# VH-VL binders against Uncharacterized protein B0228.1, part 32

Target 1, 207 residues: Uncharacterized protein B0228.1, of Caenorhabditis elegans (q09220)
Amino acid sequence: AVVTPSIENHKMENASVTISKVPISHRPRGFTAGSDSKKLAVQRFKLLISDFLSDAQLSKSIDVAAVGMHKGKSMDDILDDVYTRLRRTLSTKQISELAKAQKGLVEDLDEKSAKLVKARVKRMIVYSFDPAAEQIHKYATRPSMAFALIAETINERFVGSVKDLIRDVLTPKEYDIFRKHYHPHIFKLDNIGNNTEAVRTTTHETF
Key: E = the ipSAE of ESMFold2; O = the ipSAE of OpenDDE; V2 = 0.75 times the mean of E and O plus 0.25 times the DockQ between their complexes.

## First folded at step 20 (VH-VL; framework fv_utomilumab)

Design c5 (from z1 with light chain G28E; at its last read DockQ between E and O 0.50; V2 from the best seeds 0.00; counts 0 for: pae E 2.8 > 2)
Fold by ESMFold2, look of step 20:
Structure c5 (fold): chain C 207 residues (1-207), chain A 125 residues (1-125), chain B 108 residues (1-108)
Amino acid sequence: as target 1 above (207 residues)
Amino acid sequence: EVQLVQSGAEVKKPGESLRISCKGSGYSFTDYWISWVRQMPGKGLEWMGIIYPGYSDTNYSPSFQGQVTISADKSISTAYLQWSSLKASDTAMYYCARHEAYDYLWGSYEPFDYWGQGTLVTVSS
Amino acid sequence: SYELTQPPSVSVSPGQTASITCSGDKLEDKYAHWYQQKPGQSPVLVIYEDSKRPSGIPERFSGSNSGNTATLTISGTQAMDEADYYCQVWDTSRDHVVFGGGTKLTVL
């Protein structure tokens, strides 16, 4: 049995997250399906998840992901495909920053604990997005439609839920250490709404 | 098929320079870390150093720091081990070895999954 | 720097169980890997991450890691298992690879 029931509950909760059966009617005004949807997906990813990668790196990664989702690949396979193509484009600075984060995590925990922490974070991302990828496969009649559906999936509510799951599946010590080395440069772990109440910088209404 | 093919055996005299090579094929060279390992006659494995071909940075064992140079040429998928002045005590088998597939974001420190065939270096008067 | 200690040799009869140890400070916090090297050959990975077998390695090879000691176990030892065996870890604070001194397994 799972020692922490909340992990299974969060998996079941995230599995209930679905893309609306009429996703095309929610397209932002002023964009062409495909190219504009990809730009929107890039912008939302950078705003909510990570601005570590360049626009070009993200655009190519979304191309690979859209093809995989259209073909019905699991998120595990999609992430592997994306990384296989992405790593050849990483700059020396990006590689150094990833290596430094890993080294810090290992120093503050140990080799085995650091690997388990990263595996749990990855697992939460996969389980959170896997049902959405399955819905995109079901409803996207072509890879270009997947861009719009990817952009719709990457929203503040859903991404915020994933971040909360990551916090919940780690001990407070593990989370603090992971955050110390990865946030905000590699992964954004704070929700935008939580940061704007004290000072007016962004508003929830823009979503 | 993944292969690490090393340059041929060398017979040298003390004081001579030498560069031996390790060519990777059947995979993306910059995606994997390469180590050099010495095995003196009748002795165990000794790690000499590692190169990260993606950014050409090296780490040396303290025993080999300043004694050899590790480098790589990404354009021809080749790593190198170099001596500026060989000693008789450099007589050994030298292996290159690749670490298992590395994922900079989710990966860990990996074991060696492929080894070169070895390069025998003999240094004698 | 980090050091690993192995016994220089171990002898077993065919069909018996061989146990090769690898000792180091806080070794349980590290993943141990094991390599087999037959005379005139390159090393071959036989156990990784303490206890996992690569594809093609017989089930009679197993591994464990607890406390300061990792152990390679060969059940039903065969003559072809006669080789040198090395444990290996990462010293992750230095990004250095560390090998044990090696153990010669003799199958009489």
Scores: ipSAE 0.558, ipTM 0.792, lowest interface PAE 2.1, mean pLDDT 84
Fold by OpenDDE, fold request of step 24:
Structure c5 (fold): chain C 207 residues (1-207), chain A 125 residues (1-125), chain B 108 residues (1-108)
Amino acid sequence: as target 1 above (207 residues)
Amino acid sequence: EVQLVQSGAEVKKPGESLRISCKGSGYSFTDYWISWVRQMPGKGLEWMGIIYPGYSDTNYSPSFQGQVTISADKSISTAYLQWSSLKASDTAMYYCARHEAYDYLWGSYEPFDYWGQGTLVTVSS
Amino acid sequence: SYELTQPPSVSVSPGQTASITCSGDKLEDKYAHWYQQKPGQSPVLVIYEDSKRPSGIPERFSGSNSGNTATLTISGTQAMDEADYYCQVWDTSRDHVVFGGGTKLTVL
C-alpha cells in the first residue's frame, strides 16, 4: 500500500484584511479661500508626511492631485501623474537622495523584493486616499473645495492610520529596512508623539 | 509613434574625433533614459553608458569610462556619443536604446523598450 | 562586476521547443529581460521582468527565472525565430546594465 503523501495544499488563506477605511467626516466647514486651504495642505503634508519637497513642489503636486480627484481619476493614476510632474522639477540633490534610498532598499533586500515593498506602500496610500478622492469627485464643484478637502484629509489621525497600515502590510524586516532608507526625510514613518519607542536594550546577559 | 533615429554610418581614421547622435521622437525625451550599446562585428551587446537627459546625469561602464563621452541636448531631443580620438578597435555598430526613467518611489529597473536603428562606425587607416 | 552567462548556441527543429538559459549569481533576485536580434537588425525586447511579453510578441515566447538561471522558452519554434538572443539585468549596486554573451538560435 504505497501511502501517497497527501501534499496538503496549504491554501494560503488570503486573509482579506478588511482595512477599515477611516471615515473622513468632512463637515462642510466654511470653505476658506482656496489659497489658504492649499497652503494648509502643504504645511500639513510637510509636517506629517514628508519635508523632502519644497513648498512650490508640493503646491503644484496638490494642484495635480486636486484636479485628478475632481475628474475622478484613480488614486494610482493621480500618484503617477504627480510623480511624473514632480520628477521634472526635482533638484539634483533630491534625485540623489531618492536614488540613494532606492539603492539602499535594493541592497538590503533585492530588486524584486524592493519593488514589492514599494508597491505595497503605494497601495496602502492609494487605499487610504481613495475615500477622500471619491468625496472630492462627488462633492467638490470648485478647485477650492478640493483643496479644502485635501487639507482636511491630511491630519494627524489620518496620516497616523496610513503609517500604521504601512507597518502592518510589511514584515518587520521590510519595515525596518524601508524606514532605514526613507525615514524621516523622504517619508516620515513615525507618528507624531510616538518617539518613545523604548530602545529595547536587549541586555544579552552573557552568562 | 516612439522612434529613436540615429545618425548615419561613419568612416573615420584613427585619431579622428567623432560624435554620433540619437534623436528621440513621439515621447517626452526628458522622461526617459538613453543608453548606448556597442556591438563589435560578430560579437555580443556591450553596454557603454547611460544618460538621463532631464538632468544630464551620466553613468559609464568601467570599460568605457574616459573613452567616450555621452551627452544630450534636450532642446532637440537628441543624445550623443562622442570620441575624442578614435581607434581601429572602435569599429562597431552602436545602438542607442530607451528605457523608462527609474521611478525611485514606486518603480523598478526597466528594460530597453525602444532601440535606434544603429550607427555603423568604421575606423580604418 | 555582475556577469551573465549564456550558451553560445542552441539548435532546434521546427515545431520543437527551444530553451535558452541565462545564468548569474542570485539571478532570481533580479528581473531578467530578453532581446531578440536578427541579422542586420536592432535588438527587440521579447520578454521583460522574467516572464512578461511586450505587445506584439507572440505567445510562443515565454520566460522564467529561478535560482541562478533565467530561461527564455520558445514553443513551436518557427524559422523566423532564428536569431541571437540576449539576456539582460541591472547591476543595481552600480546602476549598470549587464548583457549576457548572447545565444545563437538555429532552426534546422
Scores: ipSAE 0.797, ipTM 0.915, lowest interface PAE 0.6, mean pLDDT 89
ESMFold2 (binder alone), look of step 20: mean pLDDT 91; pTM 0.941
OpenDDE, look of step 20: ipSAE 0.302; ipTM 0.737
ESMFold2, look of step 21: ipSAE 0.458; ipTM 0.735
ESMFold2 (binder alone), look of step 21: mean pLDDT 91; pTM 0.941
OpenDDE, look of step 21: ipSAE 0.017; ipTM 0.561
ESMFold2, fold request of step 24: ipSAE 0.324, 0.507, 0.479; ipTM 0.699, 0.779, 0.770
ESMFold2 (binder alone), fold request of step 24: mean pLDDT 91, 91, 91; pTM 0.943, 0.944, 0.943
OpenDDE, fold request of step 24: ipSAE 0.791, 0.793; ipTM 0.912, 0.913
ESMFold2, last read: ipSAE 0.471, 0.402, 0.394; ipTM 0.760, 0.728, 0.728
ESMFold2 (binder alone), last read: mean pLDDT 92, 91, 91; pTM 0.945, 0.941, 0.942
OpenDDE, last read: ipSAE 0.006, 0.795, 0.797; ipTM 0.554, 0.914, 0.915

Design c6 (from z1 with heavy chain D103E; at its last look DockQ between E and O 0.04; V2 from the best seeds 0.00; counts 0 for: pae E 13.9 > 2, placed apart)
Fold by OpenDDE, look of step 20:
Structure c6 (fold): chain C 207 residues (1-207), chain A 125 residues (1-125), chain B 108 residues (1-108)
Amino acid sequence: as target 1 above (207 residues)
Amino acid sequence: EVQLVQSGAEVKKPGESLRISCKGSGYSFTDYWISWVRQMPGKGLEWMGIIYPGYSDTNYSPSFQGQVTISADKSISTAYLQWSSLKASDTAMYYCARHEAYEYLWGSYEPFDYWGQGTLVTVSS
Amino acid sequence: SYELTQPPSVSVSPGQTASITCSGDKLGDKYAHWYQQKPGQSPVLVIYEDSKRPSGIPERFSGSNSGNTATLTISGTQAMDEADYYCQVWDTSRDHVVFGGGTKLTVL
């Protein structure tokens, strides 16, 4: 009686990590709708997320995002739209930098793993911006209000939470590799607060 | 409907120059990469090189580097493959094929989803 | 350079299952694509990303990829399936496209 070992196909249950939506509790205060809000969004993006893109590129990207949010598009679609537009305006240098980052990521991981890592990162971004998009869709009566809400959304706390989420979703190895290749110039993944501790340790030894 | 239409068959002599074309229609030409693939008579597919028409960014197979030039005119949605000096060994079918533009942020290497009908190039003395 | 190896030919009887293999170093870590080419015709994508079927491709076509080998499987092979089949990957280290040598499928 040849006992055929039943290869239990352990269906790796896709553990749907129910990422608890951090409720953006901030009621849209009186949004001064204007060119200033968009500028603020651009500046905050450059400061907190990435300075890889030019002001013009970011401005246009924010336009696409604001309109998409206002219309109630999914954040996934919005990101795709933003990218579709952005990729047409990237400089050769920017393309080269992105290509290099991608190449490095694939080299340290593999094609499939790299794709999965990037997909997870994208999902975390989408997930994080969904509440803001919903608010904009619901409350923004004008596109200018969308800019203000986007600017308000892009703050240190929010961006920090997104970064933490990305870190938590990736394995330590994946995160390190991702961070390595997607340099702070492309993605500012380091929280600004950790640089203050390195300066304090050097002063105590000289006395 | 998405189409890649290639230029007609060519009969040339060794030493002559040649440029063949691949015109895309039914899609945004600048949003896709175009590759050229050689198939010698009775042989397999050989990737020659690729161009992104949006930036005119090119990459070549080592075997074809310096042997051919790949270019594109996005204004007319056309990619080109050219030889400065043909050899008898260049006798082959040449295909253009598109694949989705590489996403630099979320990145995927896509398959060739559409192919041209091919251009037969015959080089004979 | 990254290389893909295919058997030069595979023969099957009508209604039988044909399997065409493509071998490469750590091929399972890459996405394999498959193309069918009939005589006098352009290649046609039949499988992409290891196992996905484009629209219009019969369900009898399937694919897998693990370890060092990708496999194109044609269940219930028909006479019309007689063609050359090529596997393809991206060599991400060089950003090059790599084709296998091709396999001639004969339906006897």
Scores: ipSAE 0.332, ipTM 0.744, lowest interface PAE 2.0, mean pLDDT 86
Fold by ESMFold2, look of step 20:
Structure c6 (fold): chain C 207 residues (1-207), chain A 125 residues (1-125), chain B 108 residues (1-108)
Amino acid sequence: as target 1 above (207 residues)
Amino acid sequence: EVQLVQSGAEVKKPGESLRISCKGSGYSFTDYWISWVRQMPGKGLEWMGIIYPGYSDTNYSPSFQGQVTISADKSISTAYLQWSSLKASDTAMYYCARHEAYEYLWGSYEPFDYWGQGTLVTVSS
Amino acid sequence: SYELTQPPSVSVSPGQTASITCSGDKLGDKYAHWYQQKPGQSPVLVIYEDSKRPSGIPERFSGSNSGNTATLTISGTQAMDEADYYCQVWDTSRDHVVFGGGTKLTVL
């Protein structure tokens, strides 16, 4: 088994926003060049999740994650590996911004509640990505095949669902305080959806 | 047929510059990372660094950072290892080796599936 | 930096099973690859991803990796198997390729 269906799923014909599609590879249609898929994953991450990290930092994080997923490491361990790598490359400004967000979270909650909020957010990310990691471990013949699946997973519908889970596992007060200190620079908590519809919730469109 | 063909043996004096080459054929050169590996006489393999020729991304072993330059010319499917000033301690066999990679994949788990024949560099006064 | 340790030498009689170890902290979390190098020759990949054989490598070569130790096993060892053997991993968190120090296999 290969991750061929994930590669083919780059066909997002009618997404609610314009996201650069991965060019069809010179290779057989069942396989897209990893570089094109990784560039798409970086672009989608910055659009939907966070512009806090540079392209280089994200690219390396995706590499670390892909290898971990392919080897079958737990998502908890994979996120720890990614963090360990990122720590070495964060600028003093990025470190200060993270420290400021953490301090604000602790001041508006207490230290125990701040830790629990962050743990619940991490747990929702782990829960949401476990199925994709399992598919990569079972079916990808190489870690580089994970790039297409990662890029496909980072889409408006999926990221919106993860954001909904984060809201659901926090109290309204906890969520508002987390959003106050982390949104939008560290985490984008608003969805990019249909801007022509006057509704309170995002409507997914079939494209 | 996949081949990595390295430039011929070199005899140099300390302080001279040198660039040795590794030409890939029989495959898509920009789909693979190229590493350079040193083997001192009677010693083991030492990884020096790696280049992804597709975007000229490089990464060096801490032991070799700042002491050599790794580069590539993808138009002729060739990777290079270069010294600006050779030392007698640079006397060794130098191999190039490839592994499958696509752009942005750093820290791959892939093995080195093909190796060049080696380039013997001798540095003596 | 991450370090791999191999015994400097291993000796076996022809027909016996040779076992070459490669040790590193939590090595079982990494994929181990093995290379054979005969005198005056380039290294040749003999085992990859812990236990897979490339085409053309005899089935008497096998490998395993768990805990802190990867092992290259050669059953029915032949005189032609006499060579240096290196294990290799990627340290993906540091972007390093790491080789073991090598093991000289002698077939007496």
Scores: ipSAE 0.000, ipTM 0.501, lowest interface PAE 13.9, mean pLDDT 80
ESMFold2 (binder alone), look of step 20: mean pLDDT 91; pTM 0.943

## First folded at step 21 (VH-VL; framework fv_utomilumab)

Design d1 (from c5 with light chain D95Y; at its last look DockQ between E and O 0.46; V2 from the best seeds 0.00; counts 0 for: pae E 4.2 > 2)
Fold by OpenDDE, look of step 21:
Structure d1 (fold): chain C 207 residues (1-207), chain A 125 residues (1-125), chain B 108 residues (1-108)
Amino acid sequence: as target 1 above (207 residues)
Amino acid sequence: EVQLVQSGAEVKKPGESLRISCKGSGYSFTDYWISWVRQMPGKGLEWMGIIYPGYSDTNYSPSFQGQVTISADKSISTAYLQWSSLKASDTAMYYCARHEAYDYLWGSYEPFDYWGQGTLVTVSS
Amino acid sequence: SYELTQPPSVSVSPGQTASITCSGDKLEDKYAHWYQQKPGQSPVLVIYEDSKRPSGIPERFSGSNSGNTATLTISGTQAMDEADYYCQVWDTSRYHVVFGGGTKLTVL
């Protein structure tokens, strides 16, 4: 009786990470002037992106993003537009840093795996900003409003959620490798409050 | 339409200097990399080096490092390959080829999607 | 330096399937691209990222990449397919382009 092992198709339950729609309900009382909102947005982005980008570069990127969101472009397209604009303004040093990170990632994962990891990270960013983009498209009547909404959206909690999502979508190994090459000089991946990075004590059980 | 148009055939003597050109049109010249590829008569393709015209960033094959200079003038959408002193062994067809700018954040290594028509360089005494 | 090895020549009868191999260390971890070059012409991209076809390339062209070998397959080979074929990858360690030695496909 050849017991055919029933390959239990473990249905990977697509844990729909219900990213709770951060209700943009609370209109912050102080509608800061469009310029102030943009500055705030720049500062808020620095919670996720390191200082390897200048404020001017970030500001221009936010312009592109705000316009894209206002027009109802997909976040994927917006990111591509932002990148297209940004790459034209990058210094040699900035390019070198990105290239170095990429090289390291590819060395540790290989070209294909590195591409997949980056794609997953991008998807998580897109996913995280989609609700905000939709709201901006619906409710922002002018670019200044878009800046304010962007600034409001990007807070410590939001950034923490994005970081956690990136961590969760990657395997531990992928995350460690990604962090090794991109944190903190390009992406700030550590949550400000949770120093509990469990030192995975590799208990080398010396058997 | 995307085009890479190379300069015409060259006949030179050993020791002479030469610069050949590759002009891009129909696309944003600064958004793509340009590589130079050598093909000796009856031989295979040899990658020589690459330039990103937007930053004038260059990288050379070890075999061609110090042997040639790759440059670009983005104002006229033109890349250059230059020899300071030609050798008979430099007799070959030279191609320029375009590939999409490397996306350092999200992209992968892209293929050469467009090629110039080639420039034949003949070096003879 | 990373190296790619191709057979110098492959022959096929019209209508038959041609297979051109490209070998490299851990090539499956890289994206392989393929170029066709006809006599007196510039190379043309025929396969990119192992198996993707550019617009305008016939469906009879396909590609795969497994282990240490990438393969360009031409099903129903036609006389017009007679050309030199080159595989190409990026040496990511140096950001260099690496071409194979090329394969002459003869349609007999």
Scores: ipSAE 0.320, ipTM 0.749, lowest interface PAE 2.3, mean pLDDT 86
Fold by ESMFold2, look of step 21:
Structure d1 (fold): chain C 207 residues (1-207), chain A 125 residues (1-125), chain B 108 residues (1-108)
Amino acid sequence: as target 1 above (207 residues)
Amino acid sequence: EVQLVQSGAEVKKPGESLRISCKGSGYSFTDYWISWVRQMPGKGLEWMGIIYPGYSDTNYSPSFQGQVTISADKSISTAYLQWSSLKASDTAMYYCARHEAYDYLWGSYEPFDYWGQGTLVTVSS
Amino acid sequence: SYELTQPPSVSVSPGQTASITCSGDKLEDKYAHWYQQKPGQSPVLVIYEDSKRPSGIPERFSGSNSGNTATLTISGTQAMDEADYYCQVWDTSRYHVVFGGGTKLTVL
């Protein structure tokens, strides 16, 4: 027998944070699920959340998520599956930009605080998507039918609520530092109606 | 089953070249960083450097920069440590160890979860 | 340039509690990891992220990190725990790995 070490992240207790439910109604008869709905989900993601990833990367990520939701996997496992698949397709430029953001976060906070900030952000995403994942598991008879529900979940009100929760679970200092290094290229943290011009830096920093 | 298998023990003379290997199996080789660690006889662990085989990105300890070359061939899931000219002071046990590739989105800096069995290098006249 | 300091040796009687320290500047801001190395063997991870135990590591191993000092604690120490123990952190500004000098635990 071989000793296999295991590693786990810190648990996040979300009992102190309450999110408003964002209901998803059933689609009327005649609605066509599939690639049109997936393209809409990709378009909405890029508009509201992030244009960092390519259409192909987002399309594959949505495929992985839809399969996981249809099978009833936890959102935490689904996000891990998505990242595991995605990391193998990131370009050198994308890796450099992510590395620069992480380096800045750790330098401005510290290793432990940076990990906790990212864990809290991840937990808010998981918590926010749970109702949509439950509907997809309940109503989509095939993974491809999940695309319409995913696209409808990614709307201005829902995404705005997630962004508000992220701000609320971080201290003002933590939020300002997270925003400094990740907004807007990696994560769009301003809502679309909030039209404050932000300086976007794409400068590559050599490690 | 995750495994790191290193090449066998070496007996060399000063001035000779050497390349030792570390073959990963049972996991996606390009998803993990590989470090090389020296342990001189009766001494502690010394980190030499690290490679991320997915991009061939390397960082060296200042003590080893210019003294060794770390490389990888991802097509055969193998990392290498090499010397162009060995010295008697290179006599040591050399380990490879992996840690989870840095998760730039959600993760942090991870511990070494698997170690190779070690390669004993003896350099003497 | 970040440095970790460990005592060269610690001795305990069987059944007693062993404490192995690892000191560094602002170490509480870093995750400390601990490795056990028995004679003639490769290192094995025994504690990670200050206090977490990997699967297969006995419950008698625990860890803490406060101020400038991380501590590996072995309760009910057994003869099989006799080994060298190394702490390790990342120097995250330089993406370098830093090991402590190691502590030989003797169980007599």
Scores: ipSAE 0.318, ipTM 0.685, lowest interface PAE 4.2, mean pLDDT 83
ESMFold2 (binder alone), look of step 21: mean pLDDT 91; pTM 0.940

